VHH binders against BTB/POZ and TAZ domain-containing protein 3 (BT3). Designs and how they scored, part 1

No score or structure here was measured in a lab: all are predicted.

Target 1, 364 residues: BTB/POZ and TAZ domain-containing protein 3 (BT3), of Arabidopsis thaliana (Mouse-ear cress) (q9syl0)
Amino acid sequence: MSSSTKNIPKPPPLPCITYQRFQSSTRKPSSLMRLVPKEALETWDKLFKEGSGADTYVETDNKSHFPAHSSVLAAASPVIATLLNQSRDKNGNTYLKIHGVPCEAVYMFIRFLYSSCYEEEEMKKFVLHLLVLSHCYSVPSLKRLCVEILDQGWINKENVIDVLQLARNCDVTRICFVCLSMVIKDFKSVSSTEGWKVMKRSNPLLEQELIEAVIESDSRKQERRRKLEEREVYLQLYEAMEALVHICREGCGTIGPRDKALKGSHTVCKFPACKGLEGALRHFLGCKSRASCSHCKRMWQLLQLHSCICDDSNSCKVSLCWNFKEKMKKLSKKEQSKWRLLVENIIRARNSLGPFSSRSSGLI
Structure headers, positions and changes below count from the first letter of each chain, unless a header shows other numbers; antibody chains are not in Kabat numbers.
ipSAE, averaged over its two directions, is called F for ESMFold2-Fast, E for ESMFold2 and O for OpenDDE. V2 adds 0.75 times the mean of E and O to 0.25 times the DockQ between the complexes of E and O.
Where letters were taken out, [cut] stands.
Atom coordinates printed by the task and the answers are left out, and those that the model quotes come from them; centres of patches stay.

## First folded at step 1 (VHH)

Design a1 (framework vhh_vobarilizumab_d1)
Fold by ESMFold2-Fast, scan of step 1:
Structure a1 (fold): chain B 364 residues (1-364), chain A 122 residues (1-122)
Amino acid sequence: as target 1 above (364 residues)
Amino acid sequence: EVQLVESGGGLVQPGGSLRLSCAASGFTFSSYAMAWYRQAPGKGRELVAGIYSGGSTSYADSVKGRFTISRDNAKNTLYLQMNSLRPEDTAVYYCARGSPFDDIYEAAYDYWGQGTLVTVSS
């Protein structure tokens, strides 16, 4: 037979999906509906069901024909209009052949072209078939409805791989991203499904693509966590410097000036690291082996860091501040630049919290 | 855009062998049934061999035991290994993309290659 038909797209192969009881999810809000007279819908649905004046027969895989109207089908789908022009028989009847799809889904598809009427449960059962048919036959309203149904909790870990493949073939970008997101978020569960095992045998290139996407996503998450942890370290250094100034200027526990600032004894210490820092500073001042002590090294670094930020040349109460300022002036330009960069990073991290935000560091 | 490009046709002696290849692009090759059809001068097109997306195959009675259809999904390529060729195998061989519903029959095909000529003569 002649294959000289116009280039009419064909739908992709339908995935094998095991019917499962749908788990109830949170209800999605209804989209805006266009007002259509109920009587008009009932009239067209009746015309479809009764088949009065039919000039077209729809053929399915079961070789059974059911009657339809060429004018209605052609008006609803430009693709069907083209197909019907090529199938007129000797008696003036036309035939529309739709194979490879359950006859129930074909019936629902044709019914939708007349009245947009459907049964909710049947629509959910055949949504993938109807998505394919709406794409192949250029019925945007049905395709949109199928996408909305898929987006409302229909996709689960058992069917996500099948839905992904079909959505790619039907150019449904949104559903492709929804499916990819599910694979990335719950890879261990999805990769253990029968759908994944079937894909691994039939489409190993897709398996590799999905595994690479998971790895890339994890790498980006790790980098974001690393930057947040780095910021947390800078914020802790800033808080330690503020506590150091507090201890040395106002006194806290056994370190620094005993007289408190103008507010007297009505203010309680609000620096959660103060007790630990007090102990570290006391150790530093009394330690005989500072050069080889790990605790003294941390305190030395904090004191050096303070000296880089402190603008008070003679009245600073922080221990050895003047001595550290003098030592810092004698460092190489490269070393001074390192301390300047660290100070900038600390200040930048503090500023990232905004002018009115404060972190509760807790007592832990 | 869907493209099917056949290669491997030529002149071969009776009893000889020939391997045809079809390079596919513009669609998800692994999801489609694929087929080889042939058309001899003055005759209609006939199915030679078909292969479903899952790998199962179907052959015309005239070529069973002599021809082998295969696919390489990683290379997006369809093959037809032709052994024990006879003068009646002389035809233009066409690569065809089957129905997305995994059908190998002619009525379901929407894309065809340009064809490659196979001539079996001495």
Scores: ipSAE 0.000, ipTM 0.085, lowest interface PAE 24.6, mean pLDDT 75

Design a10 (framework vhh_7pa5_2)
Fold by ESMFold2-Fast, scan of step 1:
Structure a10 (fold): chain B 364 residues (1-364), chain A 121 residues (1-121)
Amino acid sequence: as target 1 above (364 residues)
Amino acid sequence: QVQLVESGGGMVQPGGSLRLSCAASGFTFSSYWMSWVRRAPGKGPEWVSTISGSGGSTSYADSVKGRFTISRDNAKNTLYLQMNSLKPEDTALYYCAKDYESLYDLGFDYWGQGTQVTVSS
């Protein structure tokens, strides 16, 4: 059946307005202070709706006109103030032309200038148009309200590209970040939308920028994964060193120090790496081809690493610890610095666990 | 509910220093990774730095590594960015961002309003 495609509003072109720059001189809090009582807001909303004493007429695309008051509009928008000063008729009437926007959105915009009143559902419906109007006519309060609405789940994968382009044109940095985040997180879905296809044809530079942002994000994620993998390796090395010390000092299974008395009849080893390490250590001690054996290389590294941390060179129960300490002394200062850095990284990784529970790790 | 308010931006000469602050409210600050993100005029957003909830882990963009230091005071619910040896290329609007309990630098669920940093002589 004909599925009703969700009607995603296309943002209108920005209204044609004369560029006006307003410069504030000395900023004085008292001169910028304005208090409006609640009863006054109701009075201004009623004045807008009734149109009594109107000296201005707002013209929209449907050739409809509605009455307004030049003093209210000028006070609310410096841009409108300038436009009205340029368009005064011989009869004292002024005309404000707002084209390229639905007449309902224009009506809501002008109403907001009087009283800041609005209907919530209509505001959500015309939020993109109201954002454009608030930007073009310099109405910061309405612009902030539009941003809040967009930030509260209004943006989805179907409209994100349209919203991004509009937010960029309206200098809304926060919404640009929200949109960019959505593009980066859900790139496959967003790049398959009609909005993306339209953008690709009308603004290929933006497409390139978004693709570059995705690549940059993926590069950062890969670097973070690499750092997490390094941290995992350091933690596994630390746990393996603890298990090595446990096996050599206390014994576990079939490996233990000659001078240690057995006391346990029922005991469970608390070191997850212990059983694998026991086998690796037995293999290391008996292997005839240590230089070419992958298992022996891992054990050799672990023993060297232990020798760098171990403060006891004379009575250490760890196999070959004193031999590795003597060999480490014969290394260049550069090589010694590399081993010191590795030790520091391992200790730093262990200390970074804080209150987290014990990790499942092993020398695989 | 969630609010992030940045401060400390301004104009500074190349080689100068600035310290940015971000006051957080409406969530358990110490439970979330926090980040600084910046946007230069005419450019897209650039991740600057991230810090873990405890403050024990930090990471930096290569462009700022060695010059910027991220830190936090969980008792005050405040995030900081110490910026040293500032360059004209550091000119941008700087945003405080709260992460989605995740390890994604740009995976933020909330941003502040931003604070402007301009580096020029």
Scores: ipSAE 0.000, ipTM 0.156, lowest interface PAE 19.8, mean pLDDT 75

Design a11 (framework vhh_6fv0_2)
Fold by ESMFold2-Fast, scan of step 1:
Structure a11 (fold): chain B 364 residues (1-364), chain A 122 residues (1-122)
Amino acid sequence: as target 1 above (364 residues)
Amino acid sequence: QVQLQESGGGLVQPGGSLRLSCAASGFTFSSYAMYWVRQAPEKGLEWVSTISSSGGSTYYKDSVKGRFTVSRDNAKNTLYLQMNSLKPEDAAQYYCARPSYDQLLEYGYDYRGQGTQVTVSS
């Protein structure tokens, strides 16, 4: 068998980087190196830097070569092991050609394979190139480190589009999600960046895809808000119905017009809607123009709604409940369906939220 | 002062039945709607059923409709949940709860019992 050159992975094209910011440089070993003495990793780093006994030459775009060791590279990457086996010359030397990537990034990549050592600023500067190299050459430890760096605040509005394109090509689902979320959250800012303008010229299909994602996200947010607002109305109606039953059955004098504690009971009614409903019910009973009164319309609707769910056949204390039950039997099929849907929506809202949902308090 | 005490849980085979009871004290039970709620393994606390103060109106979670029946005896200050055709997914700690009305427009419960365990296994 043996794989043809067509079976050898190629790095995906690197998008244009429009902006990067760097912090102070410090030498930071891989997290795994906390389990290895510093002296041991320094020995391997020295072997890499000095090139003693090199049998491999890494070729980059600058027509430069730097020495390396085939056994170290092959142990660190199965892809590189395969490539080196195909490039042995008559003297036993091997050649690894890495083009399309800055020579500094290639040098850092190879150094990492020896000792997992890197400079923090260099790592952040070349993180996208190192992500590509770690993906293409199957170096999961470096790929994981690159993902950690990108996931810890490296991505900003100027570079998010470049990072998104690269993360897709390198199958980094986590970073794709982070980038898409940033585009959706801050679309106005991101769409005004140089990175967006470059993408618009080079990849208009991605621009269309991102715009569609923003529109879909906004549509879903609007629908969720609408459903939550509707649900709050249904929950208020449910609460009002329970308080109405309490007022009509037991009465509640303690929640009438606010009295000072010294003149009234210190006991607070356990139904917060009682104050409003008691007043509304008194108005309803005494109003001479119920058919044209906006206050009475709401009370009529609440009483009618109660009658739709009340199954107390003989002694319901709620005002006019029996009369509304009789009226409901005489309504048109369309009107009956309308009230049925309202009852179903109230019950569904109550069922879906349950007694454990917190509700925002509002002024009434 | 308010106390709710559940009982009647236990081990039952799939398709079996259990009746849960909740003894209420320290408040006027007949003046309150009451809830049954459960905490299932790997799930949060979830609402199961509501019964009006008179017992005239009942409401159920969609997954238990037709299988569970909530009822109450206001003379005995006792709430019941009849559970039929039990499924493994019904296994949970079951609680009775009293709704909270202490804040305007706020919704939830202000008292809950210690619970009774329902285990469904073949």
Scores: ipSAE 0.000, ipTM 0.092, lowest interface PAE 21.4, mean pLDDT 74

Design a12 (framework vhh_7xy4_2)
Fold by ESMFold2-Fast, scan of step 1:
Structure a12 (fold): chain B 364 residues (1-364), chain A 123 residues (1-123)
Amino acid sequence: as target 1 above (364 residues)
Amino acid sequence: QLQLVESGGGLVQPGGSLRLSCAASGFTFSDYYMAWVRQPHGKGLEYIATISGSGGSTYYSDSVKGRFTISRDNAKNTLYLQMNSLKPEDTAMYYCARGDYTELYELSYFDYKGQGTQVTVSS
């Protein structure tokens, strides 16, 4: 107790922020206070406003002050209880000095301690000051309310740096993450604000920290995007192989085995890659210079890839499958390892699909 | 393949202490922010603490501030959570997670988390 008494915190000064003027809205007590009868809340709010029997005076900047009750303040805040014990004058009155915040914010803060009553628009106007006061004077209910307000669209690109610094000083982790995410996502816009320029001059360590976070996040996004693009390619390759097997075994559209009549177009093809492969396979089968033809290269690679996955050694209907399997056995160990890894990546990508996952456009 | 393996949980009396560890593999550990999150039985994921790749920046939830300390050993690819003054409400499955601040808005968006380690605080 003695160390907390010696280290009683003073609220930190707020950065220079221009607040918009708001119209007064209907009084809204916190959800926790909704269980208390309206008449009881009105009684405590009236005691605060009337100041009857006041034994305490709250002093703000410019020596303005207003009456309060030591018992109410001490019950609501252990920090205030300690401060009041140290402030008794020769006439038995106690004084609570709150400097560094607007007197309107102090008035709202003290009112909240009596009844948890507030005007919604005034609360939004002074939310940063009230966050600081609730933290410094250990009023968790008000601190929670301030966090809720900040989390509901109050933070913008102009004030995000100021809010971040205050949230850090007030140990509000969620609001720190909201602010850091905004800096990371909209860095170009945020770094051009007056708030960033002020921070750069007053807190260069924070600027360094934020720039480091932006660079780290960008590097991670680039790597994630690369992996998602690779996964999409593997999924398209898997679909192309399924379609290839279907076309060679059963036929699709105008392409099929020579010894089988093509089934009529009365059933919809279940393989999305079939139409794209139809033209490529027709060209491949009819091309007289497949080994040197640039148009055949993709089909040649797809046939080679199929031969690596296919476990049917004697009855596979895919063109040249046996020939590619024999060719694969003659490749270097390094080349065989590359094809094995590609196959493993394709199978892994297919197995990672959830029932409701979406995909980009398929192979044409 | 990316792996995160948590350990160090157990049954402890209120006011006791525990140290959790997370062994990371399959990525460059020092390049990533790391976090501890927890899930009480029948409840959603709750954020506990985050540490930057270098260890220079740390962030804590209000419920654990002053009681828990997050740290890392980049040479050993290990993340730690020192838990002091444990309370019954700290009872949860604790998970190690890789990510950044953009994912901490929605704890379910952490790109990877391990199997967890159970912490039970009871008399």
Scores: ipSAE 0.000, ipTM 0.284, lowest interface PAE 12.4, mean pLDDT 76

Design a13 (framework vhh_vobarilizumab_d1)
Fold by ESMFold2-Fast, scan of step 1:
Structure a13 (fold): chain B 364 residues (1-364), chain A 122 residues (1-122)
Amino acid sequence: as target 1 above (364 residues)
Amino acid sequence: EVQLVESGGGLVQPGGSLRLSCAASGFTFSSYWMAWYRQAPGKGRELVAGIYSGGSTSYADSVKGRFTISRDNAKNTLYLQMNSLRPEDTAVYYCAASDLYTLYESGEYDYWGQGTLVTVSS
C-alpha cells in the first residue's frame, strides 16, 4: 500500500553540486596574489596599452583588431595558447578571434591577462561577459574575481534567472546556490520578471526544475514546522507525565497522594505542569460524566500513556495504572505498536534537549 | 536513531594539531551538507567550516589556511583537521547536518551532535 505522500516525485539532483568538486580542485590560493609587486603589474599593463612589439591581433565584432603579445596570452591561458598555435600566418603573426561579446569586454579580458588590472565600474558592467570569457579560455583568477563581484550584492530579482543559467554553464556552484536561494525565497517576485518570461519560452525544462525546487522547499518547510510542533507536543506530554507521577506519588498543592485532595495544605511545587494538572486531576476525580468529558478524555489518555512507560505492575501510585496496563494487553498488536511508537517519540523528543536538562528529574 | 557523534577533542598546547571526527548514522549522509560549528565559553555559536555533498568547502576567515574539512561518504564520517591551534580556538565543537533546501530556507541544520571540547592552553 502506497500513501499519497509516498507518491510525491523525487527531486532531481542539483547539477551545481557536482561542479563544486571541479572548482575546489582548480582553486588558486588567494595568498599568492599578494606576492606580486605593484610596479611589475604596472609594467605589464603599460606593455598591453602601448602595444609595442606585438605579434598577435585580437579581432572583435567591431571590425577592428588591437595588438597583443602571443607569449603573454599563451602563458595566461592554455586555451589561447592552443588557438594561437593554430592561427599563425606566413609572416609569423597570430590572430585571436573573439566574437559575440562587446569589444569593451574583450579589451578588459585581454588587459587582465597581462596585469590583472581592471576598472571597478567597468568590471561590474561587464561581469557576466567576463565570467563567460574566463570560463571558456580557462582563466581561473578572473573567473574567481567575477564570482566575488556577483556574490557581493550584484544579483537581484530582475537578473537572477539570467545569472543562474550563465553560472550553470560556467560551473559556478556558489552562484548557482545564491540564485536558487533567491528564486525559492522570492518566487512570486522572481516569477513575474521579464527574465522568467524569457526563460519560460527558451528553457521550459529549467522552469519546471525551478518550480519543483520551490514546491520541494515549501514541503520541507511545512514538514520541519510539523516536526517542531510535534516535538513541542511530545515535550508537553513528557512534562505532564513527570507532573502526574509527582502528584500521585508525593502530592502537590491541594492534591494528595493517590489522587486524594489535600485539606488546607499548601506545598511549593518545582514542576511547571503541576498547577494545570492539579485542576485537570481535581476535575477528573469529581466529574460525573467522565466517559463523555473532553478534559477527562485527555486525563485518560495521559494515564494510558503512563501505563506504557511504567514497569511497576503492582506498586505504582499513579491512578488506575494497573487497570490501563491490563487494558493495553487486550488491545490489538497494531494499537499496542501505536502506543509504543508514541512513547518512543516522547522519549526521543526529551533526549533531543541533551543531557543538561534539569526537568527530567522524577520520571519513573 | 539519527545520530552525529563527535570525537577527537582534548587538551593541546598552542601551535599543536587535533583531528576531529563525526560519525553519522540514520540518514543518507552522502546527500547532506555537513558543517563544523564551535561555541567558546561566554560566546555565541559560530560556523567554522562547511562541506557540500560534492566536496566543495567553505571556511570562516579566522581558520582559513589552518583548518581542513573533509568527508568520507563510504564511512559516513566528517573530519576537521585543525593545525596551528591558538588559545582563541578553545571551544566546544559541534557536527551539523542539513539538506540543501532546509539550510538555504531556514538557516537551520536538521541534525546536531552533542559536541566535543577542544582546549588550547599551555
Scores: ipSAE 0.000, ipTM 0.106, lowest interface PAE 22.7, mean pLDDT 74

Design a14 (framework vhh_enristomig)
Fold by ESMFold2-Fast, scan of step 1:
Structure a14 (fold): chain B 364 residues (1-364), chain A 119 residues (1-119)
Amino acid sequence: as target 1 above (364 residues)
Amino acid sequence: EVQLLESGGGEVQPGGSLRLSCAASGFTVSSNYISWYRQAPGKQREWVSTIYSGGSTNYAESVKGRFTISRDNAKNTLYLQMSSLRAEDTAVYYCARESYEALYDIDYWGQGTLVTVKP
């Protein structure tokens, strides 16, 4: 079993691409970053803006059109290259029809193909449209830029559902995870948005998927809370055991061993559980019906827990420690295993406080 | 020739801290998007954090404020500093490079390093 825990699991293999339709150009190993002179970018941006020598016309939904250059567009997008070849007229002119997006976004898209130039505010305004265009026309550099913008605080509760759906359609898995996380974190706010209402009508399967993800997240949160509450109980038990040893060995307040003189009164005790245990221990020592007393049950449990971790059989000052050790030896193996597990959990909880805990084990 | 090698995993108590390292070879970390993913037993792989080529960072909501992703460009190494660890952080942690050609698809995975947070 120890050998299995030492083995590092390997990640699943990368997707098997046994047959590639298009090869990535055979590239020499180098940095993915390329330095382009500013003067060259300005020259191409000027060509785009002036439209001199245009042989292509870009048409948008508003019947607006603007001139472009087929060679530039074809070099920037293999998809556009294919489309232009299908639209060439007798005069050598080509036509590129881009529908379903605002004409301003199309203009920015085509401009980007020439020079990678853009205005920051306009890019943020049309980022979703530009993401779609970059995906549909296979423009990786623009798609990457759009995702960077989306990932830097652009997504909010009002637009997260729209962004999620577009990211899925554009195969941007990272943004899908970011959107899902926002839905899970702020579900009440997101589910009240207009975007959620529209999704509920148009894509009820996605609504079901998101609700199931929220339920699963809540179930994990409840399990975490349960474990934290258990840890707190274990820590309280450990504190009580430390305070019990302190009271029985050194004394605290008005209770202590008869064979040891108490030091002068102190206003502060180092053991936080002492105040509660003083009364409980005083009652326990004076109670004539301990075995049947409900108030003695917790002190009895604490003494049993102490006996399981104490290795000092002859010098232990804790009341009845030897007697509990003898009784614990007589328990069934099943009962002994239960007590062993409880002790292990208590020790693990205490160790989880780390070296900077306010609590000191003294001997550890 | 491209390789990602994780290290720094181990057993830790709840509330503890652990630093994972990912040594990259065959490419430059400052020129790529590099991410940490994790997979707990019986669960799907979960995205944890990314550092982008420009140096900006992003985090899953479950780890935000507790984990910090960073890189040392001179050593070509990625780090994940984990603090306030919880039992639910128990998983195999993977360093991954996002593909420039495939865009936000993973083209290289590390071997993984096991992090166990014991109650």
Scores: ipSAE 0.000, ipTM 0.274, lowest interface PAE 15.4, mean pLDDT 75

Design a15 (framework vhh_7mjh_2)
Fold by ESMFold2-Fast, scan of step 1:
Structure a15 (fold): chain B 364 residues (1-364), chain A 122 residues (1-122)
Amino acid sequence: as target 1 above (364 residues)
Amino acid sequence: EVQLVESGGGLVQPGGSLRLSCAASGFTFSDYYMSWVRQAPGKGLEWIGRIYYSGSTSYNPSLKSLVTISRDNSKNTLYLQMNSLRAEDTATYYCARSSFDEIYSMGYFDLWGQGTTVTVSS
């Protein structure tokens, strides 16, 4: 209690007005609790430990009990406030019954409601019990602390299944996600644990759910890999076509059009596919049995693919481009559709990278 | 009707050989990866191996020397050849269709046969 006198010194100004200034930018003042002086917390912790003036008794398993204060408990938990209103004896004392949890965990829980004080090793030992208590009795500050502890390396392959089940029951979505990720990442190790074996007996539906999640995750990983592999093939085909146009129009190294071959080039070629295409094009130009050669078949396919994308109808320097354009017009609608789809996929893959992306080739 | 039907199971003596068949119908067999899976009495599912549409195979390392998987795309039929059979090979053998690589202990299968029982006794 305060004693007012006529000679009270003027209180000093508040040290941190910045919090008040930024209050409208935050929905709830989360930092307020960290500004509470240590001496104030020690005062409330002392009240809890000494039990002076107790009007409430907390009953645990085996009918063990310890004294507490109804006003403190009710202020800290709306659920406890409701329970205490329904639990009074003839002498005006109230009773809070907490069963199914170790008495040490209940003691820590009630202590936290007074002062937010706890011993770190005991907190880690009873973190799952404290999570349940904080959820059941609506104590968000303790629930957040339990989540932080679980999120900082407490969960391992031996306990992940137990933690997952408890986190689901306590509506802790973040910890459920962390546990599921661990199960998916290291399924072989997790499925060999005692926790998995206990779950298999007590909750076979959860076992089925977890197995399904692992299968779905692997399926998505395989599809993503396949799509990336397809995209790389289309990009290599596009690069091969660009290099083909470059070689036929400008020349590169020792290969090129007749009118430019005499000049040569000593500058580094900007087309990644050019080096690979040099040998293939030289072979194609010199091969005496192109119709039956497997190496020439790939070059014929590349020339045919170029003819589908080429917008230059009369002046294209690419070998046989005009002949391939005429041949393409004579293909069946089914074959024309196949080439059209391939071209569309190649253009789509190229457009997804933007105009200046560098890549490696090896398609030839 | 989309279905897989296994046949060829029965009683065989230890050290014997047996070939199981799986007849596929109602889908384009040659477009799918096919697998063999077994389940011994009181035990979980054990993946034996798979065969790609091309005929390439992949096996469970613990069973690789004992089994051969093959397929005949013209007959829509999958085969499992088993040699040097042991009492431990007693199980119900399932033919399964899959769309990706199976995990050793469970796999992913979108179509199963009814199974055929192989008993190895002495």
Scores: ipSAE 0.000, ipTM 0.077, lowest interface PAE 23.0, mean pLDDT 74

Design a16 (framework vhh_7pa5_2)
Fold by ESMFold2-Fast, scan of step 1:
Formats: sequence, structure tokens, C-alpha cells
Structure a16 (fold): chain B 364 residues (1-364), chain A 124 residues (1-124)
Amino acid sequence: as target 1 above (364 residues)
Amino acid sequence: QVQLVESGGGMVQPGGSLRLSCAASGFTFSDYAMSWVRRAPGKGPEWVSTISWSGGSTSYADSVKGRFTISRDNAKNTLYLQMNSLKPEDTALYYCAKGSLDAYYDLAYTFDYWGQGTQVTVSS
């Protein structure tokens, strides 16, 4: 800005971007303003365009002026009210000086204060300038419209760095998130843009911050994947424990308490882990190298987990359940707590799926 | 349908204390880690603290370590943040967030699960 005082807001510098032409359409205020007759809005827009009775002149770049009304401007913006209250010339006229933005954007801004009317093409073309003006002059309705336009696909990889810097300076948290998300998701594309190169020269601290953000995001994404994989293991263990109880109580395939291996015809088991568990149990019963066998180690762990949740004071039909319960009583309190915590984690993981969920994968 | 409602904010003098609360509904609260995040005027969002699903593990941003305490009551589906020795720099809108948010930069991926926030102003 060419001149600043302690009572004038200082807007951030505007980025250099290429604008695109679109078909023009005039939009009017939303549903809340539909309670105001259409004729009233047109009357205020006409007052602005004709400038009859003007006592204020809006000065833009090149010292060009256009007429306005102090009472309308002051009612629409508390900042403008303060500015207009500070000086009048010898003829009773006041001047509102808005420099550093295109005169077309200033014209649209002042028009909006009268009637909330705007041309859609121009609004999209000057949205960054209008965001700055709405922020600096405390016009929340216009600021919300600018945010809506930016949030509806206006931001792309070529302009995201410029928009991010501007949104930060205008306290637009939502758009900052949108921009940061785009930088993180499309970093290779964004880092190769002209906007990134300009930022690297003018704001190297922001470049460092964004690079660190990408690295940190990748680290957090990997940690979230690890935690999801951990939860998946708990769910598989739960399914294995349910299948274990099923096999030992009812029998399944070629193992269980049945006199015959099959109940006549082959049937589809409702427990996804059952086929794998049947094989693991058969292997466990016949294995001669249990101490060094990975299948036997998993079976011992599964039997131990079952013994921690099994509240059956009568003879449990799960093999060795009583033996594991007795062994658990001889473990240290710290070791017992570890097994109880694991069981709690498994049960909580299952409960988070809801009552209608089912899974088809097992750890065994 | 996830709902998070923050409360307990207000205006305090430097050195004062406030306790924030977050009432959660629409999900099984005890199954998820929970976080507090803040946004100061003119700044991006800053992660403040995270607590595990059981309450057995907590983590804090360096700027608040020793001053803030995160806690939870799984029976009441409520998350808390006890803020002591408040500084003007703690002035911000405070948000409750579902999940573990150990870094500022995770916020873009969990933004839709934040509450409306509660304002904390530390004035001299």
C-alpha cells in the first residue's frame, strides 16, 4: 500500500494470477433477502449506479473517483464508518481511498454494500481481491461468498500456494485446510509450479513449513496404517477364538467331539476362521517340534487367549483350557495384566464393528 | 452420525485456569483416541493434545507441556482439557477431534469430524 495510518487496515499483497472469462450472470442475495421485495434491492442498486445525492467519492488507483453515499457505506461496514468519520473536505465531501486493487473489484465491492448484487463472471475473476476487501472492511456476507467460490473447485495446483498465503492473511481457516490438503496430496505437481518457485524466493520459511508438513503427513499416514493393521490382527484373533469354541463344542470337518468326521454331507461353516483353525488344531495335536513350530506357537497363544475370556466354571470343551487357566494363575500379576489387556483390546476392536458385522479372514 | 460439542471456554487473565469439555455422540467413544486442536486469529490450526482410547497414554505439544492436562470419562462419553497458567498466546478457538492427531498436518484428513469449537481469550 502506498500510504498507511494506524486506523487503516493493511491488506496482504495480492498474487499475480491469470484470470479466465466466463458467461455473465447477475446474482442477487440469498433466501434471507427474499423477504425483502425485489423492487427494494433494484432501488438500492439504481441509487448506487446513478450516484444521485452523493456525498462520498471512492478513490481507486490513478486517482479516479466514483460517487457513493456515506450513510449506506457506514451502515454496511463498521471500518468504513470509522474512516468516513475522520475527515471531510472544505465542500463537505468525504473520500474513501482504496488502492492496490483493480478498480473493477472496488466497484463490485461498493455495489455489493448497496444491494448485495454482483455479476457472476466478475465475482469469480476478482474473488481473491474481494476476499481481501471483505476481510479488511469487515463485510462477513461477502467474505462467506468468496469462501464458497474458492471451496467449489476454484483452487488448483497452479494457484494453491498464492491462495494459501492470502487465506492465512485473511483468517480463512477452511481454505487454509483445503490448500494444505492439496499441497500434501499433490506435492510433486504443486512443487513444480511457478507459484512454488516464487514462494521459494519470497517466503523460504513457508517452503520449509510445507516440506515439513508433507514429511510429517507421510509419517502420520504410515502410523495410522500400522494402527489399522494392529486392529485387523485383533479382529482376526477374535474370529479365531470364536471358531475355536465352535470346533471344540460342535465339531467341524474332520475334528471335534463327533464320533464321525462328517455329519453326512459337506456343509458350509458359518465361521470364516474354521477351515484354517481345523488344520492348525490337527497339526498341533500331531506336531513333534512344537517348541520351534510357528503354527504351534500361534495355537498355544490362541488357547491362552481363550482361557483368559472363558468364564466357564464347568468343564470347558475347549482342549487344554483348564490347563491354561491353571498356568495363568502362576504368572506374575504384570504378565496376567498383559494378557487381560490384549483380550480387552480384542473385544473392543470387535465391538467397534457393530452387531451386524462379519469378517471372512483369520490369523491362522 | 458423529457429533462433538465443546464447552467451557471464556475470558481469563494471564495465569488463570479453564477446563474445557467435549460431549461426544454417534460413535463408540471408548474405542477411539481423542484430540484437542486450537486455532489462533491469523494462524493455522495447532495440535494441542491427544489421549488414547483407554486413557492410558497421553501426548502434548511442547508449547503446553506441564500446563495442560488431557483426560477422558468413557462412562460419560466426555473429553476434558484442564488448562493452567494460561498465557496470551493460548488465545484461540479450541476444537475437539475424533482420533489421534499428533501433528498439525493430520488436521486436513480429519477436519469433517471436528466440533464447532469453544473460544478461549486470555487478556491482560
Scores: ipSAE 0.000, ipTM 0.095, lowest interface PAE 21.9, mean pLDDT 74

